# Ledger of designs, part 52: VH-VL binders against q9umr5

Target 1, 268 residues: q9umr5
Amino acid sequence: SYKPVIVVHGLFDSSYSFRHLLEYINETHPGTVVTVLDLFDGRESLRPLWEQVQGFREAVVPIMAKAPQGVHLICYSQGGLVCRALLSVMDDHNVDSFISLSSPQMGQYGDTDYLKWLFPTSMRSNLYRICYSPWGQEFSICNYWHDPHHDDLYLNASSFLALINGERDHPNATVWRKNFLRVGHLVLIGGPDDGVITPWQSSFFGFYDANETVLEMEEQLVYLRDSFGLKTLLARGAIVRCPMAGISHTAWHSNRTLYETCIEPWLS

## First folded at step 16 (VH-VL)

Design qm1
Fold by ESMFold2, fold request of step 17:
Structure qm1 (fold): chain C 268 residues (1-268), chain A 123 residues (1-123), chain B 112 residues (1-112)
Amino acid sequence: as target 1 above (268 residues)
Amino acid sequence: QVQLVQSGAEVKKPGSSVKVSCKASGYTFSTYYINWVRQAPGQGLEYLGIIIPEYGTANYNEKFKGRVTITADKSTSTAYMELSSLRSEDTAVYYCARGSKWFDSTPYYMDVWGQGTMVTVSS
Amino acid sequence: DVVMTQSPLSLPVTLGQPASISCRSSQSLLRYTGNTYLYWFQQRPGQSPRRLIYQVSNRDSGVPDRFSGSGSGTDFTLKISRVEAEDVGVYYCMQGTRWPPTFGQGTKLEIK
């Protein structure tokens, strides 16, 4: 039997967006129990990420309990940050493959239609004024906003990303690292034609330095300090990178070639 | 000196397949994109697809999906393009061309080209 | 797919005179990051294509300064200020902003 698969959606998204992914899984892994979590749909995806993590945690606990052999996570866009937080806070998770499908794992520093709709007078250079305020941190987008030119504000104000990345000291850092390291494989998926994640290399734990030069995962301080286990996972051979050109942000879960190449091998 | 050297010309019958090789030298093969492009006699350039050799992640122009397969062998620094169910209109020179490093944002950069491989499909 | 339209398709030119090739895309080539991935290639007779210009206006190493690229959005131009005999060949524009990359039809430059 194949391990159950749990799917977590992204910003302004819903479970319906994953109908093609469900079809692909049913074709290649017949009999697999696939649960697309129908929580925080649409505008509810703007709720604080810790609130979303709590809700998703409550939903995954019974699924994991019924599958002692383990489960797989497929987590899209903003949902990949929710899933990484789940892996950190759950002392007893049994996730084998964590498949991060074009997720802003090191944060976002780019204008999107959603940002313009939500903050119409803002642009990426000044959005830190909103996002790094107590009011701004009530919105999920601001929980992973990462302005490379205001790192001091990011480190002090981020209620989510700076904590799960281990960029700010906190009493749970050792336990969260231990929990995250229980994952079997971390599968990172993304590509240069995404069009939304900025920089797109955030999906591979890359990010801008202060000059907006993209540094690779292995050049990031969180990797070098092994703050939440990336260096340890890479040394074990547990990090799988699956970059693919030619896929836009909304197509990652509906492209058969991407599924067969990057997702299917990790669902057994 | 960065160089892409392709396999020799081939003559094929309709319905068969062809596999063109592209051997890289002078740089770290695995981390750079390889693109494939073809040119029918007297015609323009047509894009086939792309691969990141390090990860084996290929994508294809929809026009050729189902008939084209792009692969790479890191141990020999060689990329391959296989086209199946050949038709006379597949007669063309097939080129490989290097893109940027996969972690950069310019997969279609095509700064270095192979010499081309003539594939003739005739009965 | 983004359609790339070149004009003219045939360009006879007298040595030492200027030449200009137009390339128009069916959609804007401006990416959300502010980049425009428009390329120009030269294919001399019997040779593989060679990149001349990347990202609209940047000249590749070894490309003479008589070549220049310009444009934005959907309209792009390659100019040769003084055509030389070695410039004979076919010139292609290509967009790499939107998958899949697409080429113009080509412009055959000939010395008359």
Scores: ipSAE 0.835, ipTM 0.909, lowest interface PAE 0.8, mean pLDDT 93
Fold by OpenDDE, fold request of step 17:
Structure qm1 (fold): chain C 268 residues (1-268), chain A 123 residues (1-123), chain B 112 residues (1-112)
Amino acid sequence: as target 1 above (268 residues)
Amino acid sequence: QVQLVQSGAEVKKPGSSVKVSCKASGYTFSTYYINWVRQAPGQGLEYLGIIIPEYGTANYNEKFKGRVTITADKSTSTAYMELSSLRSEDTAVYYCARGSKWFDSTPYYMDVWGQGTMVTVSS
Amino acid sequence: DVVMTQSPLSLPVTLGQPASISCRSSQSLLRYTGNTYLYWFQQRPGQSPRRLIYQVSNRDSGVPDRFSGSGSGTDFTLKISRVEAEDVGVYYCMQGTRWPPTFGQGTKLEIK
């Protein structure tokens, strides 16, 4: 039988968003038990990411316990960061494939409609004033806001992304790295036509330097220092990159071509 | 010099399939997009699809979805476009065109084009 | 799909005179990153398309400075300051901002 699949949704999403994905999995891998976690839906997805991590952890633990051969994770958008953190804090997870579906893995620094309606008085260049404040960090979006022009504020004020990346020293860094490295494969999916993730290369751990030049994963300090295990995963062939053009942000989980090419191969 | 060289002209019957090749040279084939575009006689240009050879990830214009398959062979620096269930309206010159590097934001860059492959569908 | 509309479709020009081609998109071609992916291609008789302009106003290497591109949002223009005999052919605008890429109908430039 196929390993169970656990799906984690993104910002302002719900389980309903994944109806097509469920259909695809059912057709190509009949008998697969797919669980779309119905937690922190809609506006509740604005809750602090650590709170979300704890909630999702409680939901996945019993599923993992019933699947001794392992499970697959499909984590969409903001959910990809939640899942990465989840795998970092769990010392006994049994995840075979971690599929990061258009997730801002290295953070977000974009002025999109997705963010503008939440911060109508702030432009991208000024959002650091809000996000790197104590009250700003109570919102999930600010937990992975990564301003390349205010890296010092990011490193000191980010209560989530900077920690799971090991960019700021903390007592759990070594253990979290060890836990994350338990994953069988890290499948990174994203593309240039996303329209939301900024830069889109963040889905592949690429990100802006101080001049807003996008650098690749191998040029990032987190990779060079192997702060949470990216270098180690790459070295043992555990990182899979699956970029695709022509996919909008809200279509990553509902495009058949994308599913067959980037998701299906890792559900066996 | 960067070049794309395509396979020769094809004559096909309705209902059959055609596979056009595009051999690249003068650059690192695997890391750049390859686009496919066609042009019916006396008509404009129509977009078919795209691929990243390094990862084999292709996407298609919905108009042709189910009939077109785009692949690439990194060992020979060659991209392929296969069109099945051919119809008379598929008669056209088919072009491959280079995009940007996959990690850049211009997949449809199309700075270099192949010479084109004429495909004629006739009973 | 984004519809690209060119005007005129036929452009007879006297040698040495200027020419102008308009391209209008049904949607804004401004991307969320601030870039506009509008391209101009030239196709001479019996040849493959050749890119002239990328991102609205940038000329490719080897393209004469008599060619210029301009515009923003939904309205774009290709200008030829002094038409030469070698400029005969069909010109296409193409948007690469939205999937799938789409082309204008083409403008046939001929010498009077």
Scores: ipSAE 0.945, ipTM 0.967, lowest interface PAE 0.4, mean pLDDT 96
Fold by OpenDDE, look of step 16:
Structure qm1 (fold): chain C 268 residues (1-268), chain A 123 residues (1-123), chain B 112 residues (1-112)
Amino acid sequence: as target 1 above (268 residues)
Amino acid sequence: QVQLVQSGAEVKKPGSSVKVSCKASGYTFSTYYINWVRQAPGQGLEYLGIIIPEYGTANYNEKFKGRVTITADKSTSTAYMELSSLRSEDTAVYYCARGSKWFDSTPYYMDVWGQGTMVTVSS
Amino acid sequence: DVVMTQSPLSLPVTLGQPASISCRSSQSLLRYTGNTYLYWFQQRPGQSPRRLIYQVSNRDSGVPDRFSGSGSGTDFTLKISRVEAEDVGVYYCMQGTRWPPTFGQGTKLEIK
């Protein structure tokens, strides 16, 4: 039998968004128990990411307990960060494949419709004033806002991304790294036509330098320092990159070609 | 010198399949996009699909309803485009064209083109 | 799909005179990152397409400076300051901002 699949949605999403994905999985892997976690839907997805991590943890623990052979995680957009954090704090998870579906794994720095809704008067260049404040960090989007021009503020004020990345020292860094390294495979999916993740390379742990030049994963300090295990995962062949052109952000979970190429191979 | 060299002309019957090859040289084949475009006689250009050879990730123009398959062989630096269920309307010159590196934001860069492959579909 | 509309479709030009080709897109070609992926291609008789311009106004290496691209949003223009005999062929605009890439109908440039 196939291992259970747990799906974590993104910002402003619901379980309904994954109806096509469920269909694809059912067709290609009949009998697979797929659970789309219906937590923090819609506007509730703006809750602090650590709060979300706790909620999702409570939901996945019993699923994992019933699946001694392991489970697969498909985590979309913001959900990918939630899942990464989840795997970092859980010392007993049994995740075989962690599929990061167009997730801003290295953070977000760009004007999007999501940001405009929350901060209609804010520009990309000025959002740091809000996001790196105590009250700003009460919003999920700010938890992974990564301003390359204000690295000091990011490192000191980011209550989520900087911590799970091990970019700021904290007492749990070693343990979190150990926990995250329990994953069998990290599947990174994204592409240049996403339209939301900025830069899109963030889905592959690429990100802006101080000149807004996008650097690859291997050029990032988190990789070079192996602060949360990326270097180790890559070395043991546990990182899979699956970039695809022509996929918009809202289509990553509903494109058959993408599913067959980037997702299906890891659901066995 | 960066070059894309395509396979020779093909004559096919309706309902059959054709597979066109595109051999790349002068650059790191696996890390650049390969695009496929066709042109019917006396007509304009039509986009077919794209692939990243390094990862084998291809995407297609939905207009072709699954009739197109794009693959790549990194060992031979060759990309392939297969079109099935051929129709007379598929008669065209088929081109491969290089895109940017996959980590760049210009997959449809198309700075270098193959010489084209004429595919004739006739009963 | 984004529709690319070129005008004119036929462009007879006297040698040494300027030429201008318009390309209009059905949607803005400005990407959320601030880039505009509009390309111009030249196809001489019996040859493969050759890229002349990328991202609206950037000339490829080897392209004469008599070729220039301009525009923004949905309206773009290719200009040839002085048409030469070697410029005979069909010119295409292409958008690469949205999937799938789409081409204009082509403009056939001929010498009068």
Scores: ipSAE 0.938, ipTM 0.962, lowest interface PAE 0.4, mean pLDDT 95

Design qm2
Fold by ESMFold2, last read:
Structure qm2 (fold): chain C 268 residues (1-268), chain A 123 residues (1-123), chain B 112 residues (1-112)
Amino acid sequence: as target 1 above (268 residues)
Amino acid sequence: QVQLVQSGAEVKKPGSSVKVSCKASGYTFSTYYISWVRQAPGQGLEYLGIIIPEYSTANYNEKFKGRVTITADKSTSTAYMELSSLRSEDTAVYYCARGSKWFDSTPYYMDVWGQGTMVTVSS
Amino acid sequence: DVVMTQSPLSLPVTLGQPASISCRSSQSLLRYTGNTYLYWFQQRPGQSPRRLIYQVSNRDSGVPDRFSGSGSGTDFTLKISRVEAEDVGVYYCMQGTRWPPTFGQGTKLEIK
């Protein structure tokens, strides 16, 4: 029988957005128990990411307990950051495949429509003034906002991303790294036509340097220092990259070719 | 020298399929996008699809509705385009073209083109 | 799909005179990152297309400086400051901003 699949949605999203993905799983892996977590939907997705992590943790515990053989995570957009934090904070998780579906794993630095709606007087160049404040860190987008021109402020103010990346010292860093490394596979999915994740290479742990030149995962300090286990995971052969052109941000979970190529092989 | 060399001309009957090859040389084949484009006689250019050979991740223009398949063989540095259920309207020159590296943001850069492969579909 | 419309479709030009080709898109080609992926290709008779201009205004290596590209948003132009006999061929604009890439109909440049 197939391992259960847990789906975690993104910003301004809901469980209905995944109906096509559920259809594909049913066709290729009949009998798989798929749970799309219906928490923090719509505007609730703006709540602090640590609050979301706590809520999703409570929901996944009974599912994992009923599946001692393991589970798979499919986590979309902002949801991929929630899932990575889950892997860090859960001493007893049994996740085999963590499938990160166009998630801003190294952060976000882009002027998107939802950003303009949320902070209408702001541009990416000045949003650090809002996001790197205690008030700003109460919004989820600011929890992974990563301004490459104000990296010192990011490192000091981030209540979420700098911590789960091990970029700032904290008492739990060693145990979070140990927990994250228990994952079987990390499947990274994204592409250049996404239109929202900025840079789109953030989905592969790439990000801007101070000149806005994108450095790949293997050039990032968090990789080189192995601060949360990326280097170890890659050396173990557990990181899978599956980039694909021609897919917009809202289409990652509704494209059959992407599913068959990048997701299906990992749902044993 | 960066080169894309395509297979020779083909004549096909309606309802059959054709597979055009595109052999790359002078660069690291696996890390660059390959696009396929066609041009009917006396007509303009039409985009078919794209692949990243390293990951075998292909995507297609919906206009061709499941008739086109793009693949790559890293061991021979060769990309392939197969068009099935051929009609006379598929008579065209088929080109492959190189894009950027997969981790860049310019997949449709098309800086180097193959010489083209004429495919004629007639009864 | 983004529709790319070129004008004129046929362009007879006297040697040594300027030429201008217009390309309009049905949607803005400005990407969320501030980039515009608008390209110009030249196809000489019997040859494969050759890229002339990338990202609106950047000349490829080996392209004469008499070729220039300009424009923004939905309106783009390729200019040849003084047409030479070797410029005969068909010119295509292409957008790569939105999937799938789409081409203009082509502009056939001929010497009068």
Scores: ipSAE 0.849, ipTM 0.918, lowest interface PAE 0.8, mean pLDDT 93
Fold by OpenDDE, fold request of step 17:
Structure qm2 (fold): chain C 268 residues (1-268), chain A 123 residues (1-123), chain B 112 residues (1-112)
Amino acid sequence: as target 1 above (268 residues)
Amino acid sequence: QVQLVQSGAEVKKPGSSVKVSCKASGYTFSTYYISWVRQAPGQGLEYLGIIIPEYSTANYNEKFKGRVTITADKSTSTAYMELSSLRSEDTAVYYCARGSKWFDSTPYYMDVWGQGTMVTVSS
Amino acid sequence: DVVMTQSPLSLPVTLGQPASISCRSSQSLLRYTGNTYLYWFQQRPGQSPRRLIYQVSNRDSGVPDRFSGSGSGTDFTLKISRVEAEDVGVYYCMQGTRWPPTFGQGTKLEIK
């Protein structure tokens, strides 16, 4: 039998967005119990990510308990960050494959339609004024806003990303790292034609330096310091990269070629 | 210097398949995109698909999905394009072209092209 | 798919005279990152395409300075300041901003 699959959606998504993914899984892995968590849908996905983590935790715990052999997580876009945090706070999770599907794992710094919707009069260059305030941090988008030109504000004001990355010292850093390292495989999926994740390389833990040059995962401080276990995971062959061109942000969960190439191999 | 050398001309019957090769040299093959483009006689250029050899992640123009398969062999620095269920309309010169590194944002850079492979489909 | 429309399709030119080719896209080629991925290719008779210009206005190495690219959004132009005999061939614009990449019909440049 196949391990259960748990799906976590992204910003402004609903369970309906994953109908194709469900179809593909059912076709290629018949009998798989797939649960698309219908929490924090639509505008509710703007709620603080820690709140979302708690909600999703309550939902996944009973699923994991019924699957002693382990489960797979497919986490899309913002959901990828939720899942990473989830795996960091859970000391008893049994996740075999954590599939990060076009997620801004190293944060977001771009003017996208989502950002314009929430902050129509703000450009990315000025968003730090809002996002790194207590008010701004009440929105999920700001929880992973990563302004490369205001690193001090990011490190001190980010209530989510900076913490799960271990970039800011906190009493749970060691434990969270230990918990996250329980994952069997970290599958990173993304691509240059995404159109939303900025930079798109964030899906692979790449990100801007102070000059907005995109650096690779291995050049990031979080990797070099192994602050949450990336270096350790890579060393033991637990990180899988699956980049693909020609996939828009809203197609990562519905493209058959992408599924067969990057997702299906990890659902065994 | 960067070069892409393709396999020789092919003559095929309708319904058969053809596999064209593209051998790369002068750069790190695995980390750069390879695109495939075709050109029917006297016609323009048409995009077929793309691959990252390092990860064997290929994507295809929807027009050709189901008939085109793009693969790569890192050990030989060779990319392949296979087209099945050949039709007379598939008669064309097929080109491979190099894109940027996969971690860059220009997959369709196409700064270097192969010499082309003529594929003729006739009964 | 993004439709690329070139004009003219046939371009007879006298040696030493300037030439201009227009390329229009059905959608803006400006990417959310601020870059525009418009390319120009030259294909001489019996040869493979050769990239001349990348990202609207950047010349490839070895491309003579008589070639220049310009434009933004949906309207782009390739100019040749002084046409030479070696410039005979078909010129294509291509967009790489949207999947799949698409080409213009081509402009056949020939000497009068």
Scores: ipSAE 0.949, ipTM 0.967, lowest interface PAE 0.4, mean pLDDT 96
Fold by ESMFold2, look of step 21:
Structure qm2 (fold): chain C 268 residues (1-268), chain A 123 residues (1-123), chain B 112 residues (1-112)
Amino acid sequence: as target 1 above (268 residues)
Amino acid sequence: QVQLVQSGAEVKKPGSSVKVSCKASGYTFSTYYISWVRQAPGQGLEYLGIIIPEYSTANYNEKFKGRVTITADKSTSTAYMELSSLRSEDTAVYYCARGSKWFDSTPYYMDVWGQGTMVTVSS
Amino acid sequence: DVVMTQSPLSLPVTLGQPASISCRSSQSLLRYTGNTYLYWFQQRPGQSPRRLIYQVSNRDSGVPDRFSGSGSGTDFTLKISRVEAEDVGVYYCMQGTRWPPTFGQGTKLEIK
């Protein structure tokens, strides 16, 4: 028998987007209970990420309680940040595989159509003026906006990403790290043809330095300080990287080759 | 000196399979993309697929999905392309080509090419 | 798939004279990051393709400076300022911006 799988969607998304992924799981691992959480759909995905974390936490508790042997998380795009926060705030989670499906784990610094819809007069170079304000932090996109040219503002103003990364001193840092380290495996999926996540290496905890040179996970301060457990997980052999070229952002959950290569092996 | 050396020419019957090898030297094989491209006689270039040897993460042009398999053996620094259910229109020279490191953003860089492998499909 | 259209398909040129090859894409090749992954390859008779130009306008090492690339969006050009006998062969543009990579049909450069 296979552990239950919980799926968490991304920005402007809904549970229907995952129909192909559900089909792949059913074909390869028949009998697996898969729950695609139907919360914060569409424009509701713009609510502050801490509100989303609270709502998803309430939804996953009964699923985890019914599966004492553990569950798997598949978390897509913005949903991967929700899931990482869940793992930090829940001391009672029983997640074996956390599968981060093209998620902006180190943040986002790129222009997209949804940014134009929300902030039509802004570009990535000046969006920090909006996002690093109390008003801007009421939008989920701004909760993980990471402008490498205004790092001091990011560190001071981020109400979500800087906290879950342990980039600011806070009273829960030790407990959140302990809780996150309870995961069995962290599976990082992404690729250079994504087209939305900027830089795409954010899905592997890479990110820009001040010169917009992308530094790998092992060169990031949050890794070097092991602020939320990345260095510990890597040393434990618990981090799995599965990069794949040729997948656009909306196709990660509907590509059979990607599923068979990067997801299926971790759905014990 | 970076080199890609491919296996020799092959003559195959329709319905069979062919497996072309591409041995790399002069660089860290596992961390660079390898692409496969073919060229029918007197015709242009057609992209088949790509792999990251370190992670064995291959992806394929949809036109060939189900017939092409790309693999890599890190211990021998060798990439492989297998094409099954061969037809006469698969007669072509098959090339491997190196891309960037996987963490860079230029998988289709193709700065170094193998010498090509002629595959002839004939009864 | 992005369709790459080259013109002309056959290019007879007098030695020492300029040559120009056009490559047009069915969609913009500009990525959201500001990069354009447009490449030019030369295939001399009986040889493997060789990259000449990467990312629109950057010459590879060992490529003579008489070769230059230019363009943006959907329109790209390879120019040879003065054709030499060694330049005979087929020239391909390729886009690497959108999966899968696609090539133009090729332009056969011949000496008149």
Scores: ipSAE 0.837, ipTM 0.917, lowest interface PAE 0.9, mean pLDDT 93

